# VHH binders against DNA repair protein RAD51 homolog 3 (RAD51C): the designs that were tried, part 17

Target 1, 363 residues: DNA repair protein RAD51 homolog 3 (RAD51C), of Arabidopsis thaliana (Mouse-ear cress) (q8gxf0)
Amino acid sequence: MISFGRRKSPAIEETSLATSVMEAWRLPLSPSIRGKLISAGYTCLSSIASVSSSDLARDANITEEEAFEILKLANQSCCNGSRSLINGAKNAWDMLHEEESLPRITTSCSDLDNILGGGISCRDVTEIGGVPGIGKTQIGIQLSVNVQIPRECGGLGGKAIYIDTEGSFMVERALQIAEACVEDMEEYTGYMHKHFQANQVQMKPEDILENIFYFRVCSYTEQIALVNHLEKFISENKDVKVVIVDSITFHFRQDYDDLAQRTRVLSEMALKFMKLAKKFSLAVVLLNQVTTKFSEGSFQLALALGDSWSHSCTNRVILYWNGDERYAYIDKSPSLPSASASYTVTSRGLRNSSSSSKRVKMM

## First folded at step 6 (VHH)

Design e06 (from b07 with S53T G55D N58W T101I; framework vhh_enristomig)
Fold by ESMFold2-Fast, scan of step 6:
Structure e06 (fold): chain B 363 residues (1-363), chain A 124 residues (1-124)
Amino acid sequence: as target 1 above (363 residues)
Amino acid sequence: EVQLLESGGGEVQPGGSLRLSCAASGFTVSSNYISWYRQAPGKQREWVSTIYTGDSTWYAESVKGRFTISRDNAKNTLYLQMSSLRAEDTAVYYCARGTIITAYELMHGYMDVWGQGTLVTVKP
């Protein structure tokens, strides 16, 4: 599935003088917060500015922190009406929109993409943990293919680095998923050509395999060395948009005796990955082969690596079995609510479990 | 046959110098990511240095400023110039062609290449 990019609000393009209803839409707020304000009856700046943060939070069903920031913006817009205040508000809106509009890599499972906010985020480090056989490597291979979907099809047009510590990367499977991706892209671009006169894109499955850089890592010392060298490699290959590590912990489980030193080294590697993700605006995906358990309303990974490790990753996704069905759960994220989604592993890669979801495909 | 062959190891006193050579056959060193690794008895293999296709060079912290990696493209050979040698530098040194290949090359049966190693002993 091709991820849909965020579009500017049509209301911003109107040339009429602002009515009371339109004033709130001019505030530099996320669409969801703006919607809540308008639904609660706060359609003009004066009605927002005249209420307390506690009352606004209660009425619009938002946090008091969000209400306080809204009140700051409303008061700044109301008091002076100067050009510099307008430019400041636009800069805040652009910053928020840049964060919300970061490129995302589709998983080819729209239900999973939905809980991820549209797919795996660039500039983020995402940990995906789960038991053997749950599909971690399948997701890693899928993302290494899908990062290459051209910009014309809503993708990143990037290349992948796949770091394989277990020997679990099956090139025949990568080819099979690449073949399915090419077929889906041909169907999509054919549709766009017929209905919108868009240019068709040509890509072969072999081209997709040529755009996945493969690193086999056989020891923890080799893993550390490679991580230290990725910055230089990516600076010479700037079209890389995803780095997948499969798995991050394998060599540290089998042949690393000092558990405290192990946790420190793993946390240092995760921080280096975060630096790479931010510097090159790419996604880092760390696959972690662990035992999952559910307790006290949340899932827990069997290998707890402490607070330093937890803070080293932006997002944490837990894969688990529910009977014979595979599920993904958003365990930790600064921007995503806790949610679960089912997915399936097919001959064509990751897909939704339901037949109705098949109609969505690459849109 | 694709092969890497190390030479130049031996016994040296602390503070001494050695130059290791790695002769490549069956492929071109200028087109590949090539590294030096070492392994002391009873220890895990440790990365020492790498030279990239663009001639960028990288070093482990423990050898930085003491070791220099280079290649001679005409001789299809890599070198590791070692100076200010310490007892902890005692190890078998391996030359290895980097496993940076694409999935396309992997599908066609390309494998990583390791040399047989050369022993360096730093002893008074």
Scores: ipSAE 0.381, ipTM 0.619, lowest interface PAE 1.6, mean pLDDT 76

Design e07 (from b07 with S53K S56D N58F M107Y; framework vhh_enristomig)
Fold by ESMFold2-Fast, scan of step 6:
Structure e07 (fold): chain B 363 residues (1-363), chain A 124 residues (1-124)
Amino acid sequence: as target 1 above (363 residues)
Amino acid sequence: EVQLLESGGGEVQPGGSLRLSCAASGFTVSSNYISWYRQAPGKQREWVSTIYKGGDTFYAESVKGRFTISRDNAKNTLYLQMSSLRAEDTAVYYCARGTITTAYELYHGYMDVWGQGTLVTVKP
């Protein structure tokens, strides 16, 4: 017994936040202001806490004074990361006008989405390099599923093309990630139906698998031929919003010939992918094997084909091990600062790691 | 008309060998990936082996090291050489051509062209 006769606060039952919308709902705001925040795409505490009062006021159509108070409340309620079950991208509502906005595909890891500016960018070619086993294929499969998240859930409502050069695509894993995505979507649309009378989205994991076009490619000649055919295929399937190549370099490394010629051919393919990304407003993700070197207390990452290859893509993300933890690093981007984020691979797909936390913890 | 026609099935003793053939018409086997599937009575269709356009071969764990898939481009024909046959290898064997597929079709072993099948029976 430690004491008696002291004031007692009401018992607060530990509540799991079921959706990202629920995070914003828990702030002590008027229903009108809360509705405006959610309508503007500010559903997660991290999306609210990271924006300026002027930008929040503009986006949510509220006063700067109201925006400042909301930011104050969000910062006071800040924990070691926001949970986003479906959409971690900020400014999701900007994606309503695809011709005027660059939509982004969530990775389902909000810390990784944050350093990516909200997720993998459409109209861009993003290279993701890493050693075998680091999770490149996991990210590729995750993006193939997440591109399909409907617009009413803050996604793109698109389809995926998966080009498999190594035989690394495990359809059973795609099904597991699809099942998790359907559960997350059901929770979100159930919340929106209950609170905003929105229609619930009905989608099965089998529907998600049906919306991933799979191409197995067994030679560099076949890879080049497929890339040349993609423009016609996408013209006939304009709902494709991501093209994943796993891996871009596999068939070019096994025959040790002219390295300069290999680099030129791969660079030409990357330029063709860039043209497709811009023409069809889709994301291209090129997975690439890299060699990780540790030198003088720092990681140095070298691509199999050298540094000149990196100039052929819009963004370059490097995946690496730091002890037992997986990290992603923005190595090159015209619009993103160099930054690192940890991630983990779970039975439900990519998620934030337990070690991903802010310097100061607040509840 | 695009067709696949299997042959070479029959009865064999445990530990024996058989070679199945799959003759293609209306398309070129070297330009497509072709798979062998099998279906035992009362069971779902099981993927057995695939030969891809570039010649790479892949096998189910249950047959790896015992079965060999190959092709003869001049004869436009696929083969499945089966050795060390077991009672559990008893099934109707099908060849199938894949074109553009989805992850759903990959998961269920669906293909756009299927043969009629050839029966393999492993008897003591």
Scores: ipSAE 0.396, ipTM 0.630, lowest interface PAE 1.5, mean pLDDT 75

Design e08 (from b07 with S31R S56D T101V; framework vhh_enristomig)
Fold by ESMFold2-Fast, scan of step 6:
Structure e08 (fold): chain B 363 residues (1-363), chain A 124 residues (1-124)
Amino acid sequence: as target 1 above (363 residues)
Amino acid sequence: EVQLLESGGGEVQPGGSLRLSCAASGFTVSRNYISWYRQAPGKQREWVSTIYSGGDTNYAESVKGRFTISRDNAKNTLYLQMSSLRAEDTAVYYCARGTIVTAYELMHGYMDVWGQGTLVTVKP
């Protein structure tokens, strides 16, 4: 339940701010300058347009050049003479809200969700690297279940594609996690029915298994053929919201002789996954085996995949052991700060460990 | 009995043509994607072509313009028409059913299906 309840966040104070009508928010300014302007009490265009650049600079703690540009923008917006400027301000606001409202898939570990910005992001390619036994397949199975959490419970109401290259997918484990998910949903919807008279959602664990498309891939040639087919398959099954590849590199580590061709093919696959993620607004999760060897404070990948690979993956999460505890680390992301969170693997799936989440710089 | 059986292989001269057949039993080819693969002596298995349930086709770069994949739904049979054959096309050719199953179906024992292969030798 806790995992489903959290999926209805943002915080109420953030929502209230987002719905507030503030004229100054519509100006095409940096967030820092806009924040200073609003904090100084300049929330409407008329209050901005009525002061001198010197007074504005002093009150908002900005330079006179910045104040002059703000006044120029405010006067143009007030006159409605530049619809391009007004439209640009609206587009900037819409883009900021689009980033904040991007759908995310819960991991069922709230500490891990917190460092991920709420969960695994749709329209992104997320690489999850770790040594054998750390829980990569557990996370993959968990996400293939959790993507299906109905919108009424704060989920995406989607289906999953699971591409299995190692034979690591255990259907009995998927059923066990699905059973836990159904129990958590029943508890959450029962609470909402009792206190808010909301309709209850009923889903069986078997329904969850019917909504995971499973592909067993035994060679790199099968992997290439399947990846080429995915766009058509997803276009015919538009309710798919996550594609999990477990693991992306297995057949290329075991069976591939031409290293230059291997790098090219893997990079081409990563680019195709990025195109799928953007086109269908779904999450792509690439599970990868890594060596957690420190060399000047950095984790090393089991394979060197080149620049095209790194540019095709939006986020990189590294899983590692700290003593007997499992941790996840945000190694690379355009939007998330470097942070670590502990997690545990239980009979019910991923959950918080007894350890609190911590922000740690891994260098 | 779910099965794929290849036939039509043999010896051909360079520049010649062959048509391979793949007979399916126990399932309907029009409801699956089916691929042709090949394995040359001393090399890894290579994807050649795929036909999807909707009838769309894809080809490996090495065979584009020379090979054509097709199916006859009434005969429940796949074909690979090979033309302008080269020494590098010498291989055992396999057809395979693409496994599009749910985790629920996997729990009930659904399996991948591969044929036993048919040898194509491009003999100078």
Scores: ipSAE 0.477, ipTM 0.641, lowest interface PAE 1.1, mean pLDDT 76

Design e09 (from b07 with S31Y S56E T99S T101Y; framework vhh_enristomig)
Fold by ESMFold2-Fast, scan of step 6:
Structure e09 (fold): chain B 363 residues (1-363), chain A 124 residues (1-124)
Amino acid sequence: as target 1 above (363 residues)
Amino acid sequence: EVQLLESGGGEVQPGGSLRLSCAASGFTVSYNYISWYRQAPGKQREWVSTIYSGGETNYAESVKGRFTISRDNAKNTLYLQMSSLRAEDTAVYYCARGSIYTAYELMHGYMDVWGQGTLVTVKP
């Protein structure tokens, strides 16, 4: 027999890993406990959360103590949780049941992740539109951190590119969110190490900042030049799994005198981002300002550059205020139904809104 | 201290040539993207050329085929070779550190860095 070359292509290795479409396999559990859960039919985190510890122990052939600890983790993911890893795992299990295979980046808000099909999708261009102050930059920073969550914790293990056109990126905020992410990872993997002999993650907040490539763009001509160079840069940095543009339209508002040429240039940029998303299997997130206008007795949300631009993106998410609460809704998607979800911005980043789930009037 | 210092500007006749230099200190040019910009009297700043970390180059349409950007990694210096100069090339030329670095570097005091500029005047 003649031996084949010893070098395997990265694409073949990635395809082989993608066929392991069991979210339970991505949790830091011992292989024996993980195998028993899967073989008993417990692949969805929500199905685990609804079962008693005695029933789970019997069905999976594990101890009642082990079952209780698994249920405790599952229950923590079903409500106003501050643990992005557990919320991300739940959303990925929901995606598995919808027969979706695309990797997704958690927002750390499980309600928002649920309407997104588990999080921001790779191989897609997602536009997030909203009024100033609604939290677009907060979401961009959150995704730049969360794309780095290791695969053993249910994440992508990738790096981020952040393109900043307005000067809105605050590195101190990125550090704050990175610190919260590391704390959540250490707590989760430490727990899993103690109870299921899983490996513990050793990541520092400074490592997370080191893995965010930051581009400051001061003009529309510089923006065009950068977009043209991104393919080469990503080909040299293939571990990039998200590109955030904050905002996509800033330098094209008032800084560009030829309106017909402006529309053509923006459409060409959108097509280049779509090509990058497909070619490198990464997520592209375009943050855009939205103006609210009142007509025919109803408010309409209008994006700065109109419908021809918007048709160049895979998904569109609109952020809006409902009183003092922040909401997101799926305005356009080939695969996601129209839905809305509340979210909040905390010192630890994006989280579920606690008020949206409160039903007891005595409290 | 992170800084850029341009030199090599001057007065030249149409069709002439000039070589601009940009000396970098406090960072490594081969890791960064470095661009040349220019600003003519009464006009907005215009991007001219960029050299990227891998050595590939890009040019504004108005200077393509006439200007050549290069770097000397050992001297930590960038160059802009300008040929076939025209009256419309008259401007103050600026060197700027590229728009790419990590959030870690940004946190530790790295910022957008611009040089002081060097004047190029094309006169018959």
Scores: ipSAE 0.356, ipTM 0.623, lowest interface PAE 1.7, mean pLDDT 75

Design e10 (from b07 with S30T S31K S53Y T101V; framework vhh_enristomig)
Fold by ESMFold2-Fast, scan of step 6:
Structure e10 (fold): chain B 363 residues (1-363), chain A 124 residues (1-124)
Amino acid sequence: as target 1 above (363 residues)
Amino acid sequence: EVQLLESGGGEVQPGGSLRLSCAASGFTVTKNYISWYRQAPGKQREWVSTIYYGGSTNYAESVKGRFTISRDNAKNTLYLQMSSLRAEDTAVYYCARGTIVTAYELMHGYMDVWGQGTLVTVKP
C-alpha cells in the first residue's frame, strides 16, 4: 500500500482524496477548510460532532465562527441527514462534488497509477491488452482486491465481479494479494487511529474473497448470456464497483465463417459494458490477449479484435516487455496522455519496479 | 437421494500416480459443477480442482500440470488423475457439488453436497 506520509505526485494525491471514505466530504465546506479539518485528523462526522467549537478551531487552525458553522452542519447531518440542509448548503455540496476527482481503483503500483491519472477509472471501460504471461490476470486479481479498500484508506469500498473465460483465476493468488492488502490496511488504519482518532477498520482476507463474485464462463454463448444478466445482478448488488473480464476474446478467437457477425456481437457486448459502467458508476476492465509480431527489427503488438473494437473502449492500456522488465503504455484515452510506466509482480501483488534494486545494463 | 461417493485412495510412492473416482447419485454431473478438495491433518481444507457443467476445468496452482479432473457422463462419475505425487499431496480428498458464487466459496467449499472422503498417502 501507498504510504500517505510519503511524497506523492499532485495527481495521485488528488485522486486518493476523491476516493476517501471521509464523512467530512459530505459537509458543504470550502476546499480550504475541509483540507484543514482532514489534516487535523477530523475525518469522520462523529469526531467533528464530539468536540467544542474552541477545540475544533484550535486543532484545525480556523476561526471560532468557522468552527461553529462546521459543528452546526455536522449536527444537522448526524440527526436529519442531507435532506434537512438549506439551499446554500446544497449549492456548496454541488461545488464539492464538481471539485472531487472521479473514483479510481489503485493498482498498488504508484508508477502505473500515475500514468492512469490515479488508477483505473470508474464510469469507463478500460481494455488491458498483452501477451500471455505479461501479468493481465495479475492486474485483474489485484483490482478485484483493491476495489474493496475502504474509503477511509483511499479506496471505493466496493465489491468485484470476476468473469473467467480461460480458467486463469487462481484463488490462492487472490488470497495472497488479499493478505497483503489487509496487512497494508491494518498498518495504515492503526496509524490513523493512534494519531488522528480515525475509525479503525478490521477486515480479514477471507472477507475480501467473499466480496469477489466469480463467474466461470465456458463458451461464447454463456458469455453473451451472462453479460445480458449482469444489469439485473448489479441492480441487486449495487456495491459492485468493478467488473473484470478475463479474457474478453478467448471464446471469440475461433475461426468464424462470418467475421462481420463476430464483430457485431463483440461491439454489442462492449456497448453493453459501457452502458453498465455509466449506469452504475463502476469500472469495467476487459483483459485481452494480443499477439506479438516481429517486424523490421522490432516487435509489434496486434490486438485480436482489430481497429473497430478499439473504438468501443474508453481507455486502452498495452502491457509489454522492455528487456526483462514489464511496462504498461497508455495507447488510447480521451483524458490521459500517452505514457509508459514500469511495474513488477511480487508475492504481495503489483508493485513499483523502481522501488526494487535495478542493475545498470552494461553497454 | 443426492450423494457423492469417493474411491481410489491409497498409499503411493513419491513421483507415483493415482486416480480417484467420485460416483454421483440422484443428480446428473453434466448439469452441475463439481470440485475436488483436500484436507491434510491439522490443516485447513483447500480447493484442488473444479469441472464446470460445460466441461471446462480450473486448478489450484499447487497441482496445475500434475492433476487432471475429468468426468464420464455415461457413468455419472468424476475422476481426479494425479501424477508426479509429492509428500505434500498427502490428504483426505473430497468431491463436492455446489454453486461457486464468490472466491471465498471457491477456496473453502461451501458446497451443497459433500462426499465422505478418500485418503491419499504419499510415502517414500
Scores: ipSAE 0.417, ipTM 0.630, lowest interface PAE 0.9, mean pLDDT 76

Design e11 (from b07 with S56D N58H I100L T101Y; framework vhh_enristomig)
Fold by ESMFold2-Fast, scan of step 6:
Structure e11 (fold): chain B 363 residues (1-363), chain A 124 residues (1-124)
Amino acid sequence: as target 1 above (363 residues)
Amino acid sequence: EVQLLESGGGEVQPGGSLRLSCAASGFTVSSNYISWYRQAPGKQREWVSTIYSGGDTHYAESVKGRFTISRDNAKNTLYLQMSSLRAEDTAVYYCARGTLYTAYELMHGYMDVWGQGTLVTVKP
């Protein structure tokens, strides 16, 4: 991989190291024991928590009982398990409150945003499935632009990663949508300045394109390698707030003969994306192909990979045709009710259609 | 400015060996993942092998054990060592760079860098 315009490592890494050392000092130890621990090279919580009590006692010249107590304190401080002690009812309330407060990325289609609870949710993996030509790539490009809307305009002020497996990403289309976004932002901030004396935001379409990191992936092995590399890349580019994979299944459909192994590899990849979404508080959007089934007197849309894959994502959105109109359906979500919304693809990106039956379902 | 150029193709006997080269200009091969692809007459382009920036290598099942991908950082050049060649290996071989760009850079033509290809013919 080549990165043109790469930025140098920020001073924040030095601050993170200092914070790590300071965390070790937060252990409630006597000054003499703390001094011995630090002199032996145990300056951060992770280095303390990773050793045995006998090794720690030998290295720091303290008793094994003292070492055991230090490890007990360090493990108590390192574990993210304080929530394991809260009541189930209060935990559920906290989870709902967290979901309500999570930042969301607008699709530029307010009818679609409404059924999504305000837009695509951060810290979640959202699968968007649909037949070829329904607009999956259009939504991916739209989200890579809209994640960048500044906080002053109600957005996240983030950057995008776009992973392209089919060659479907068209930079001319991204520019067109970026131009529309800039025009919409100028109109909104001009209105707010005139009527509410709010600050105006300056951004050019070229700035938006500069903030979309593009990865072209030509094989399933490249896709696996890239996914494994993303954690390091995002740790160095912390402003990334969305990762788009277009499409998640392309190379696995055409280059993978063992269907059971394929499903396991894809599910493992989705779990890696879930870890990234949680760790970096970003949205992951996986674009995927779907098929249509007829059962029990109704049409049902099914994902190409089946039920075991379906459990690997937080939210599933299915795109479908209703006559000549495009619709989106919330198929699975822990927090969103089943609902449908129409959308259209215009020269300016996704917008509301002239038709908006918001609760249509395929029955 | 950024360019890949393949060489080393030619005619070879079944069971023979051939080494392809891919010379890079305008970027450093050790900082990238680079792949070999091939396209036989009337067939779709297929992936052959990749070397990642860290030196790890992967191969298509059809060539595993017969082909070896490598690089020479001093010469800024990639190689594909082909052994035990078969008639089905007859194809134009392409070198392609895996890249990380911004969409801004793609607008100016910095998108995926492909070579012109080099023909390998395994005589029946």
Scores: ipSAE 0.119, ipTM 0.473, lowest interface PAE 4.4, mean pLDDT 74

Design e12 (from b07 with S56D I100F T101V Y104H; framework vhh_enristomig)
Fold by ESMFold2-Fast, scan of step 6:
Structure e12 (fold): chain B 363 residues (1-363), chain A 124 residues (1-124)
Amino acid sequence: as target 1 above (363 residues)
Amino acid sequence: EVQLLESGGGEVQPGGSLRLSCAASGFTVSSNYISWYRQAPGKQREWVSTIYSGGDTNYAESVKGRFTISRDNAKNTLYLQMSSLRAEDTAVYYCARGTFVTAHELMHGYMDVWGQGTLVTVKP
């Protein structure tokens, strides 16, 4: 990458985009207080925002009141790259005492991301259920691409495992979504390079396809074996940040006659996924091919797997048709309120529908 | 160029032993995880055992304590030592390089690497 008048060749920039925008000297502080912060080693806003007012006051030799005002300014100047606004308004004190951000994978549909708390959460197992054709595989492919968005663009910079039980994975579609992702990243990083002199990320669609590990599973015994092997595979490929299973129940519907044994095996498999999600700080997404029914204020799934299964999934999302529009509903979550969002499937992947403002709360 | 070739199958009486071999070409067994699968007549293909790139092993409950997976890195060859064979062990045994490809490989027509299989018959 070359910039006119100042760069004749690509330059190595030592500061991230966030750091270059959010330097301590850019806060509206007196020169004396600013000098004390810099002398104490607080040269960027992220280092300031991550400490308590008491620690900042002690380290910079300023009053706790001065430290609190600095932290307010630092948090006000932090551009929140997270789209997680659904957990309600955080007060300034809660923001000051957050030591770690929760990593989330965008769906490329901001309305869906909003009801998910910013996207699909790492360290969680999320079940996405719906009828054939509703877009489960589309979401799975989208997440396999989006997990790879670099950290400088607000993503995880990870790789994907895609476990395909039905043959539903269309690599031509993954390429199409990867091409759109690269275009979106080039537009964003071009803007940030031009206006903030940040590094421009260069990634090709073929690189994205190289970073999706595809597993075709043709029987329930192969599925069980693969799940048992995932811990070793991920230990050797620690940059994996999402595991997609499409679909979790297919072979157990077609080839499994002992229903009690089926439920036990599926529950054991779900617990292994939860262990992987926690151990490797990655997202597990289980796509479930079901018929959805709504009665007496709750969704009913055609295949009930029992309490052990449902308790093994952190979040449950139900996809459904409302006329000709696709909707997603948060059916179960420890941290997310019940909410619905519309989404659409375009040539570029998941996006907000033209009716996204008509979000419906399903009670 | 990339292939797996099984050998060592045959007829054996109950309680007998067989050693299956799987010769790899076009890739290195020590850099991949490699599995044995089997398929009995009229049944789904069943996973039997895996050896990981680091040398750790795993087994299906039905064969644990009776079968041993191993490899010879210098010969680029995988083995399955089978002992205390039973009638239910009768199957075609397959060697497979992992069970994955990248989506890039998939786009260019590359698939999982499976061997041709070798028949094991446990006759009464």
Scores: ipSAE 0.458, ipTM 0.638, lowest interface PAE 1.2, mean pLDDT 75

